# Designs tried in a protein design chat: VH-VL binders against Protein NifQ (nifQ). Part 5

Target 1, 180 residues: Protein NifQ (nifQ), of Rhodobacter capsulatus (Rhodopseudomonas capsulata) (p20629)
Amino acid sequence: MLHFPDPFATGPGPVIPAEALGFILAQGLRECAAGLGPLTARLGLSGADLAALRDRFAPGLELPDLDLPRPEAGPDQQAIETLILWRAGVATPEARWLAAILARRSMETRHLWEDLGLPSRPWLSGMIAHFLPGLAAANARNMRWKKFFYRQICSDAAFSLCLSPSCDDCDERAACFAPD

## First folded at step 14 (VH-VL; from f2 with heavy chain S58T)

Design i1
Fold by OpenDDE, look of step 14:
Structure i1 (fold): chain C 180 residues (1-180), chain A 122 residues (1-122), chain B 107 residues (1-107)
Amino acid sequence: as target 1 above (180 residues)
Amino acid sequence: QVQLQESGPGLVKPSQTLSLTCTVSGGSINSRDYYWSWIRQPPGKGLEWIGYIYYSGTTKYNPSLKSRVTMSVDTSKNQFSLKVNSVTAADTAVYYCARETIFGSITPFDYWGQGTLVTVSS
Amino acid sequence: EIVMTQSPATLSLSPGERATLSCRASQSVSDYLAWYQQKPGQAPRLLIYDASNRATGIPARFSGSGSGTDFTLTISSLEPEDFAVYYCQQRSYWPYTFGGGTKAEIK
């Protein structure tokens, strides 16, 4: 069963993907409990997806809103989701769930790792490396993830995916690769 | 119930472009939950995944065919199409369109068209 | 790409017999392996997905097992309508790839 990790646990150590997902679920549940909306809307997944995700990573965990459909997504969220899916390098359900979650949480206002409820950016990068290895490889220079996503989808009006980000000539390179 | 149906010329000359359309009924192509794929099968041989197109127009192609394949989607007609350029005899096959569910009840290809034979011959 | 190898190429059996079909992946595909049945002149039909889940409407005599690189499709007792070609397919990695197929034919 999923034991929600201590949010105050120190040291990134080796990132454990299941624990990272635990943080994400915990954050979603907190927001749900705070009345910010159903868990499906918080994480960008249908009840069915959440149930399957639970069964895979946290069997026995009671989740709300499992009867709800997949929530609507704006164009940016859809584009980011599409990008992540396309870049994932794998086609596993885990990758797809994470793509949806990352896209949804990218619509929040803080750093992506913060809005996911993760302890730090390395947790996010580690999780992505595990579930979305193609995406991790695409961000070889370790750009901040939200910026990376938007850079990729903003390449053209049709949201064409670039093979690699050309960051060497970017005026905001320092900001994109700033230390955590 | 979702149904898929392939349509297009059954005969194509070498070096020309093979064009097929898949018409979907009983469900909408305009959904985030599905990949719409083309799969082909040469006579007496196995199955080869050609690629998929997403409702947004995003595509992924088999690297073996990437240079010659183009897919498009028309959500208004609930159709998606396949083009294969510079065809040779090796492109002779039964071509299938299929649906993959990528969210919710995630499943592989559970809905197929009946397939259409395309013969490349002079 | 992931290479899927099916064995045997041909399986000759009689109705009522047990059929065991093998599918091997060149590298681990976890449990994201599907089995299809194809009869002459028809499109493939999904039988099993995620290695062991029967698709809707598939008889209980069909079962799948395995994970990683080795998978098995079992037909506990062959019916006359089960004589067909069976394909496995991995969907862990792009591009999706299919096995070469096993033809189950009547002895």
Scores: ipSAE 0.849, ipTM 0.928, lowest interface PAE 0.6, mean pLDDT 92
Fold by ESMFold2, look of step 15:
Structure i1 (fold): chain C 180 residues (1-180), chain A 122 residues (1-122), chain B 107 residues (1-107)
Amino acid sequence: as target 1 above (180 residues)
Amino acid sequence: QVQLQESGPGLVKPSQTLSLTCTVSGGSINSRDYYWSWIRQPPGKGLEWIGYIYYSGTTKYNPSLKSRVTMSVDTSKNQFSLKVNSVTAADTAVYYCARETIFGSITPFDYWGQGTLVTVSS
Amino acid sequence: EIVMTQSPATLSLSPGERATLSCRASQSVSDYLAWYQQKPGQAPRLLIYDASNRATGIPARFSGSGSGTDFTLTISSLEPEDFAVYYCQQRSYWPYTFGGGTKAEIK
């Protein structure tokens, strides 16, 4: 499809928030082809929601697993999904789909933008600012998104330790500790 | 089939707290896929969304009522509840509970309770 | 908050006639617009969601159209059971808001 990454393309183009969902679907499809599980499990959505998301953002793209239900989620994934729904700032289906996707992909070990299949961190932030304006506003210090999610979840915990592994595993360390 | 049923007092005195419970049958409220809402309708008037509660206990309230409303969920009883503090005659309405699907086929309010009239009068 | 304006307030028609009900949003709500029918003494019933999708069990005479700010519910040939109050509702922004209603009554 023309909105999928082209391995021969020269550098990433400008951020186009609506096209970020095409990259996310393409990454999920690559993981399915690699045997990592059904698309529903990779993206944290039911087949019905994936079909609706596809129809809006990548019409005509063939997707597998459209008859499967939404997978169960562990407690950290549930907490991040709940946080994003609560902070979204809008009530749209796009915001709900992204809450599930961002929560699910935050369970992976790389940078969130990488695990989403996005070309760069600005694509992640641009997508969030467009579809989840309340969430974007809540991250006023421009923290790495995984670090932000885990810090927000830990803010009400009985234990005061709230460490983000994303800052330890990324080459953007200066951005993680930028002044407020 | 999912069914919702409101319960609570039909008469409340001014300045007191209106308290309602919605009992859900034919499905579980302990689900990531639904919001559980309260909606009211003053006699002869239109509909006003009061707010929702999620299975996690997180809520969103209509700003017009936010200072006076609270909601709670009891997953063991499959119930969710509404309290409206400091009621006046303006809070006289039919109160509905309703389900909204937020994942799995996103739909607006497809299941409603029967509605219960609450009258605020001395 | 998003103000939903319905017109007309009352629509006086006979069975078999075509009904056209209007709903306008104060700003774009994309196509995330629902229509409900309410008969006296009953809870609202979902008719249309996402501007044009009929809910389960809704007869084909009901159709919805529009996007952005201007939406229409059409009942192609009124049946006696269709004389009720109709509400639109936007699902894009918090808080959810409903229109003031259009009452379809027998002329």
Scores: ipSAE 0.835, ipTM 0.908, lowest interface PAE 0.9, mean pLDDT 88
Fold by OpenDDE, fold request of step 16:
Structure i1 (fold): chain C 180 residues (1-180), chain A 122 residues (1-122), chain B 107 residues (1-107)
Amino acid sequence: as target 1 above (180 residues)
Amino acid sequence: QVQLQESGPGLVKPSQTLSLTCTVSGGSINSRDYYWSWIRQPPGKGLEWIGYIYYSGTTKYNPSLKSRVTMSVDTSKNQFSLKVNSVTAADTAVYYCARETIFGSITPFDYWGQGTLVTVSS
Amino acid sequence: EIVMTQSPATLSLSPGERATLSCRASQSVSDYLAWYQQKPGQAPRLLIYDASNRATGIPARFSGSGSGTDFTLTISSLEPEDFAVYYCQQRSYWPYTFGGGTKAEIK
């Protein structure tokens, strides 16, 4: 069994993308074990994609539900996923997997980094910077990621679906840029 | 089995708009798992990716053609289309539509249409 | 954009011989390199993806290798039907780009 590192044991070093993905997988597995649903549904990926992701970043890790298809997604999740894919700046499978995961986990109720099982927001930002450089660059003001996603859905002409209003008139705009 | 088929005029005059349609059968274009692309090949030359359209209508175009290219999708007809404005002789090519699998078994262009020749001539 | 350079432009060989085709990227594309085969009057056919994975239905005589910037397509023993044009394609970065192609012709 793969042992995930203590998120606070690595010190102030740079975020390692593979470790970040390890945390995400660990979170998904915990939820799966808790009976919240199959790992595919928890992370928004098919068993095939999970297997491929595992093979690349966590070889030898035993994963359940690898025979299941890609789970359904609501319109918000679809929109966010589409946005992230479009903004990724790259077309790698890693980027696509992360886009799906981020979209799915954005449907949870806590901060995105929390629901991903990451130690802190900088872990999320570091992971995004590595796998989704276009998305990272687009968030130059370091906006909270969930809020950033919804804002982008409405502001980009490439998308026909707007699920949230613009942030320009939002009374809580400052909170979206709050320090970590 | 998934099949793609290009259709449209084989002759276009300079400065006019090239219009093509790709009809997909054996599978739905209304899926999150695929990008639907256009790729062209001038006679005796290599391949150039034009762009893709997603089931939702989201598009990405090659910067070399972005200003002249428009793609659309009609999920009800299981079709997606390409328009190239202000064509010149340089746009003479065989145009292919192709499917890319972006989730599940991620693969590049695994299904292609047979291609359709579009000649730009006065 | 990523520039893909294929060599040689033309490869003249006889049936039964080993063919080695090269593809170089102007910058690293990881292992996300595909190979296509195109015969006259036909659409390209996917042979290899992710540098070394054979597509469905592709004979074992086709193999791919490489990572980063340098990639190789190998046909261990050429069959008559293998004489065609081969293209490499990177899918790491937008826009997708193809190599100029290598024509495998009968000597």
Scores: ipSAE 0.895, ipTM 0.962, lowest interface PAE 0.4, mean pLDDT 93
Fold by OpenDDE, look of step 15:
Structure i1 (fold): chain C 180 residues (1-180), chain A 122 residues (1-122), chain B 107 residues (1-107)
Amino acid sequence: as target 1 above (180 residues)
Amino acid sequence: QVQLQESGPGLVKPSQTLSLTCTVSGGSINSRDYYWSWIRQPPGKGLEWIGYIYYSGTTKYNPSLKSRVTMSVDTSKNQFSLKVNSVTAADTAVYYCARETIFGSITPFDYWGQGTLVTVSS
Amino acid sequence: EIVMTQSPATLSLSPGERATLSCRASQSVSDYLAWYQQKPGQAPRLLIYDASNRATGIPARFSGSGSGTDFTLTISSLEPEDFAVYYCQQRSYWPYTFGGGTKAEIK
């Protein structure tokens, strides 16, 4: 069995993007092993994408489902993925992989950083800042990322998937911009 | 295999709008895995990326042309189009459409159209 | 935008000789650098991507190297059909940018 660090045992420290991706892969693998579905479906990437991601950040790591195609995505996931790709500020494969992963994991029910298997929200923000600097810059007020995504796809005429209230009128504003 | 083909008028008058269409065959435009791009090349000069359009209609343009460029996609016809407004002689170029693979076997522009010359002249 | 600078502008060589083309980026583009070949009247053809990966169908005599800001395309032994213009392109940052090209011509 592959050993991955326990994300909850990791103390405060500098965020290492490669390690963040390791946590994400570990979470996906745990879910896969638990029978929740193939790794491709858990992370929203094809087997080819996963192989490439592995080769770059975790060479030698054995991954399942590398022969599977990119899984289908619902409209919300597609919109979030498109948003992140557009906002990324860069066009690197890492940015693209992360965009897909973030979009897919936003479909889960907990905080995005939790569903990614990261130790904390700062890990997520640090990873985003590194791989998706344009997205990081767009979230200047440090809104919770899942809510930020939905707010963006709701407010942008190109996406138009959600009826989100104004942040100023929202009774959940404090929660959306709560400190880590 | 995937083929791209540009079509449109080869001559445009100054201040008018350049309109081109790229027809894709052997593969679907309606895919999350590709950016569909326009690239131009003035005679005897280098290549300039104009922008891309995504299957959803989302676009990204070169800032140098952003104010004058509009792209659209028609998934039913498996086509995407380019419009350049207020053209000048500087817009005379061979225009290429190209495919970029952004997921899976991530590659830059691996498939190109043959290109179509658009001349801006009175 | 990222400025891509290619050198030399023109490379005059004979068939069978080794060609070395340079591409420099104004800032690091990691290994996300592609090389294209363009012959007169034709669209560019992808040769190398990710600095060192040969595209499908590209002969082994073509090779790419480099990372960061400095990249090299090498043709180990020039064939007559290799005399063309070669462009490098970065795809790390928007907008995508190309080099000015290197023309490989027969000496």
Scores: ipSAE 0.862, ipTM 0.938, lowest interface PAE 0.6, mean pLDDT 92

## First folded at step 15 (VH-VL)

Design j1 (from i1 with heavy chain K66E)
Fold by OpenDDE, look of step 15:
Structure j1 (fold): chain C 180 residues (1-180), chain A 122 residues (1-122), chain B 107 residues (1-107)
Amino acid sequence: as target 1 above (180 residues)
Amino acid sequence: QVQLQESGPGLVKPSQTLSLTCTVSGGSINSRDYYWSWIRQPPGKGLEWIGYIYYSGTTKYNPSLESRVTMSVDTSKNQFSLKVNSVTAADTAVYYCARETIFGSITPFDYWGQGTLVTVSS
Amino acid sequence: EIVMTQSPATLSLSPGERATLSCRASQSVSDYLAWYQQKPGQAPRLLIYDASNRATGIPARFSGSGSGTDFTLTISSLEPEDFAVYYCQQRSYWPYTFGGGTKAEIK
């Protein structure tokens, strides 16, 4: 079995983006092993993308489903992915992969950092700051990321989906902007 | 294989709008895997990226041209278009459309149109 | 924007000789650097991407190296058809930017 650091054993040290991606891969692999679907479907990437991601951040790691195409995405996922790509501020493959992953994992039911398999929200924020600096800057008020995504696709004229309520009408506003 | 072809007027008067269309064949524009870009090259000069349009209509422009540039996509015709407003002689260039692969086999511009010369002149 | 500087502006060589072209970025672009070849009246053709990967159909005599800010395109032995203008391009940051080009001409 692939060995990744225990997220709860990780100290309060700085977030290492490569390790963050390791956690994400580990989570996807766990879900894949549990029969929830292929790794491509779990992370929203093609086998080719996963191979490239592996080669950059976890060389030598054996991954399943590398022969599979990019899975289909619903309109919400597509909108979030497009938003993140547009907001990223960079054009790197890492940014693109992460955009796809974040969009796909936003379709899950827990906090985004939980569904990504990260140790905490600061891990997610740190990873985003590194790979998607424009996105990090756009979330200046430190909104929870999943809610931030939905708010953005609602308010931005370039996007047609509106799935989140107004922040002013939201009874979870305080929690949404709570510090980590 | 994928082919791109630029089309539009080769002559535009100053202050008018330059309008070009790129027709894509051998592949679909309606894909999450590609940015569809415009790049221009003034005679005897280097290359300038103008911007891209995504299949969904999302665009990103070069800040140097953003105020004057508009791109659109027509997935039904497998085309995407470029408009440059208020043109001057400085906009005289060969205009290329190109495909960038942003997922899968992520590559820069591997497919280009042949380019079309647009001359801004009275 | 990222400024890409190519050197030399012109490279005069004979067929069979080794060509070395330089591209420098104003800040690190990691390995997301591409090289293009352009012949008169033609669109640019992708040669190298990700600093060192040859594009499909590109002869082995073309090779790229470098990371960060300094990159090199090498043509091990120039063929007559290799005399053209070569551009580097970074795709780490928006907007994409190209170098000013290096013209490889026959000596």
Scores: ipSAE 0.850, ipTM 0.927, lowest interface PAE 0.6, mean pLDDT 92
Fold by OpenDDE, look of step 20:
Structure j1 (fold): chain C 180 residues (1-180), chain A 122 residues (1-122), chain B 107 residues (1-107)
Amino acid sequence: as target 1 above (180 residues)
Amino acid sequence: QVQLQESGPGLVKPSQTLSLTCTVSGGSINSRDYYWSWIRQPPGKGLEWIGYIYYSGTTKYNPSLESRVTMSVDTSKNQFSLKVNSVTAADTAVYYCARETIFGSITPFDYWGQGTLVTVSS
Amino acid sequence: EIVMTQSPATLSLSPGERATLSCRASQSVSDYLAWYQQKPGQAPRLLIYDASNRATGIPARFSGSGSGTDFTLTISSLEPEDFAVYYCQQRSYWPYTFGGGTKAEIK
């Protein structure tokens, strides 16, 4: 069941995964209403997936674009989605939906938690820990998630999308890690 | 209608490599919506999931077989393949390829090949 | 890995009778449990997924129930073509695992 907590409650309290999904859906709906595109394109899911996600977490919630197919994705988005699915540690539909959402929202320009409409990075990390425990475990050094995704796909021979130096040699290392 | 068909030798000697191919028709394997899996069944026994391959070539194997298993995909031929190294009599089984839908109408294995018996014998 | 245990191993019944098959998981798999039917010389056929959803083309006499660790497949009235082996499968965790099967045979 969706519950929308105070968006200003950014404290280190426990994260409720269903509430996090509520924020994500709310952000997608706002963008859709603003004319930025259909909800399917905003979140990277088909209408069928959105309907199933709704039925599980927010029964009765009216959503647009439920008749649309899964939107196309560029190579970076596809690679990130594949990585998250592979690292998830579980095979649940929730994990798969979240993988698609995270991959799509990683194509936006701000921090991932901001573009998801979450109150803070700990909200994102808490949600990932719940639905994608294998991915959470893989990010043991608490790297910023978008950077973590790109680092993973760049260093994996199966993807080979970009050349990346070691973290120790990177000039932006300090920007990639944060103790929050 | 999607159809899967296994092909390969039905007899393999011990310590050799078992090699099978699954040919998919009526649909493309080059899709983000499916896992393509191999599942085996020893005679008179239950089912064991071997692993899956994704359209991009990403694989996940059963830990019990991971050290001996390799899967590949050929999107141009609409095929995916299984190799099992260093086979023993314990690898004698009917081998199935199957499709799993992982997005949209998320379902487990709804399409199967007819299966092919592989016997490991000297 | 998750261990799936099916019971009974063999179920002897007559056409028209009710069949009840049990599947137990070693830990919770939520409702991500599937049932398959397999006849001699054939591949398994999907019957039920997500514990209670009938696959396309499956007769209404087949029904699934349960969540967490305990699941049940029910055949309300056995038809002659229903005598086969039935497997349960969890898909919450890697690797996917199947039960040992229940053979429904004619009495």
Scores: ipSAE 0.863, ipTM 0.939, lowest interface PAE 0.5, mean pLDDT 93
Fold by OpenDDE, fold request of step 23:
Structure j1 (fold): chain C 180 residues (1-180), chain A 122 residues (1-122), chain B 107 residues (1-107)
Amino acid sequence: as target 1 above (180 residues)
Amino acid sequence: QVQLQESGPGLVKPSQTLSLTCTVSGGSINSRDYYWSWIRQPPGKGLEWIGYIYYSGTTKYNPSLESRVTMSVDTSKNQFSLKVNSVTAADTAVYYCARETIFGSITPFDYWGQGTLVTVSS
Amino acid sequence: EIVMTQSPATLSLSPGERATLSCRASQSVSDYLAWYQQKPGQAPRLLIYDASNRATGIPARFSGSGSGTDFTLTISSLEPEDFAVYYCQQRSYWPYTFGGGTKAEIK
């Protein structure tokens, strides 16, 4: 039995991590059902990790593709995943799972919160604050998350994957800090 | 199966640099699924996590040692290394390298080297 | 850092007896607590992870319980080979930290 939560069922209020994860799983499942690929590939996790994630946040939820290995990732996805893991501030499996999911979903074309199936950007920020407090703290200027990730992997001394100007010198700064 | 083996000098003089290498066999260091850690144990004492290195070279160190510790990885040799600068007698310990699985079947340190004793003495 | 406190420091028991080891965290580490066994001259061996999951090859006489800040390792009936030092370890927060260890010795 698949559970597809109504994205509009939750009114304004504090973000509940389990609900946020429910939205993410629902989005992945929709895409899987649409033939876009296995759930593992949609979320960037192995079947084992998906099973463990399910057991923790959505017990009893039936998920497909739990026998599949972790999907491969391109260099950008790997870099973003590594960045998020490093910035997480915690070492919990939840943080690691979310890091992988965020990295994978950052490869999609819409706003990250949209591609995650979340109701709004504050849901994403709230979820990150809960599971990845170090990452939340690092984005003190409330930059759009995908832009933040790419900015970090380019400018952080620990990564130095590319050279980019400072945010002040960027012509697209207004887009990076657009309102929610 | 995966095996880890520490190597390096067993004796280091005070103020010098301790240098160890961990050689991994039966599996690749070049994987997104593992952290590769160093852990030490002074004689008759408990365990202290030193830090980890990721396949990409990203590191995280124990704040207690961060200023003196450097780790590196050589994927071509399937090795990762530890350097501890400005050693004192307090750095005398058995040094272990270990693997942590961070994705898949997430587990803490399930594979360890045999450990190598490093004595700091003049 | 998270301080892990193990008790007792030494546990003197006879083969066949039940051993109960305690590990306390200075703050909640959820269930991400591991137990290791270490014998003289050997590296630590993983026994339990995620508070209650036995690692591969670990006998059923070893069991773990607890969550949050209080954890217990139980050896239902001590075998001669079980006399060793046991360490707990949290992996929720950086840096990873270990307890001071409990030495199980023969009475």
Scores: ipSAE 0.894, ipTM 0.962, lowest interface PAE 0.4, mean pLDDT 93
Fold by OpenDDE, look of step 21:
Order: C-alpha cells, then structure tokens, then sequence
Structure j1 (fold): chain C 180 residues (1-180), chain A 122 residues (1-122), chain B 107 residues (1-107)
C-alpha cells in the first residue's frame, strides 16, 4: 500500500508522481466520504479510469464507484480538458487521466493545488512537468495554473472564454503571476 | 457494434485536393471518449498516422502532413472528414478511418473502416 | 518522431511453428505498444495493446511482451490464417508511429 506523507512535512523537493496522485486520490476520497458525491464525479473520471489509475500508481487501494461511468462535464471543464490533452506533448493514459482530473478540479473554488489535495503549488507543477511535459513547457512564465488554462482556451478562436486576449491587457495580471 | 466506412473519390489529379468522409454507425461521434483518426497506407508500404479530430473539432495532425491536412467533424451526420491539399503521387494510398478510445477502456485503434484507395494520377 | 523498427522483414514458417516478431522503438515508449495484423485487402486488426493485453476476440496463441524500447509478438503455434503482415505501433508520443511491418509467410 502507498504511504501518503504528511502534506505539512513534505518540502519542495523532487516530486514523486505516484505520491502526487496519492494525494489527489486521498482528497477525492475524503470528499466522497463527506457526501459531496461519488469519486468519479469528484475527479472527472469513470470507474474504469480510476481502476486503471489505481492499478498503476496505488495497487491494492480500495476505491468506490468503479462501476460508474464518466461523469458529464460543463463547457469550461471540457475546454480545459481538451486544452491539456492537446498541449500534453504525450498521449499516455497517465497524461489523459491527469488532464481530466486537472480540468475537473479547476472547477473548484480554491487554488488548483489546494483542491487537488497537494501540499503546495510546486507539487502541482512538478506533477505536470512529469506527466504533461508539453503543458509544463507552455507555461514558461509560471502562471498560476487555473489562470493559465483559461488564458489558453481564450486564445482559441473556436472557444473564447476570456474577455482579454492578452495578459498585458488583463487587470488581474499581477494575480496570475503572484508568488506562491 | 460500431462501424466505420470511408467514402470519396478514388481518383484525384495532382495539385488538387483529396477529400474523404468517414461515416460512423452503431455509435456516436459526439463523445469525449474517442479520437477519430485517419491513417493511410501507400501500396505495398506501411502505415502512416495522418491525424485525429475530437468531437469538439479539435485536431492534431502529423507534422509531416500538417501544412496540407484539414479535418472536420459533423456530429449531426455522425461523420468526420479529411482533406489533403496539393496532392502528389506520394499521396496515393489506401486511406483508413479509425477510432481510438482515450478514456475508460483506453485502447488504440480497435475499430477501422475497410479503407478506400485514392490514386493520384494525371 | 519515434522510429519503430521491426524485424525480421519477412518470416518464413510452417503451420504449427512458433513465430517471434520483434519491434524496437528509438526511445522508451513505456508499455504503450500495440500490434496489428493485416491481411491482403483488409484493414489492420488490433491484436495486442499495452504491450501484452490481447484485444477482444484474439486467440490465446497471440501474446505480447516487452517494455521501454524492445517488444516481442509471439504466435505460439501458427495457424494458416495467421500468415499476414504484422505492424507494431507506439502511442506514447505524437505523432503516432508504426513499424515497417513483418510479413509472416508460409514456407
């Protein structure tokens, strides 16, 4: 069984992908246990995807809702997922799962790394760098990830969700690049 | 059961545009779980991935063909299409459409059309 | 792009014999390697995915192994219908790439 380290005891050292995913699963499970919905809905994956993810990164971990289909997603979530998949630079199942998870968790209200249950933003960035290297490379200025996602989908002519086409014209630019 | 079928002209003149359509039956193109791809095979040669289109219209093309390739999707007709511009004899091939499952039971190309031969000739 | 190299180009065997086909990637593709069978005039048919998983309806005599850069497709005992061209394909990186194929022909 995977050992989930204390989030407050972990420093900004090298990110271990399996541990990062462990934190994400743990967060989803906590929310599920709190009655916020099935794990599939919390992470934006089908039971089959969750099972496969578990088998790869957390063998033996018992997960609920493995018989449930992939939950529906709103247009913003779909757009973000599509963007991440497209920018990933790889086509691995891990990349796809993470894309779905990141998109779903971007619909929450806090910082993305917080809503993922990660210890810090560097954990998120490290995980992205590992599984989604193309996406990591695209965020060369180290923009906050949720903002980055929305900025990227805004630049797509087919899917414009932002009012400002450039960062220079955005009133919230400072917030997007604020220190962790 | 899902079925794919290619359709379009079997003969195209050099410098013209090759146009093909793939019709999907037994399942919906309008799904987040699939990439819809085109793959070609010159006579007596191997397979070349051309690109995919997503239900939303998002595409990814092989860099070797990107400048000449355009894909589109029509969810109302359950079809997706391929255009290859400025064709040459090198574009003579059997063209396949195929389905890739990218979520759930993630699998590579498990459903293929029968393929359609497109010959580029004067 | 990832270059997939298959060997041998041609494999001449008799029914009942064991066939071993090799596929090498120019760099690691983890276990995200698929094998296809193609008969004349037909579309490729998925045999193996994720290096070792048999696709639905594929006979047990087909098996795949390997990870990283080196992969093997094994047909434990060739049936007459198994004489065809076999392709490997990586799906770790864009663009997807196929090997040049191995033709299994009857001796």
Amino acid sequence: as target 1 above (180 residues)
Amino acid sequence: QVQLQESGPGLVKPSQTLSLTCTVSGGSINSRDYYWSWIRQPPGKGLEWIGYIYYSGTTKYNPSLESRVTMSVDTSKNQFSLKVNSVTAADTAVYYCARETIFGSITPFDYWGQGTLVTVSS
Amino acid sequence: EIVMTQSPATLSLSPGERATLSCRASQSVSDYLAWYQQKPGQAPRLLIYDASNRATGIPARFSGSGSGTDFTLTISSLEPEDFAVYYCQQRSYWPYTFGGGTKAEIK
Scores: ipSAE 0.864, ipTM 0.942, lowest interface PAE 0.5, mean pLDDT 92

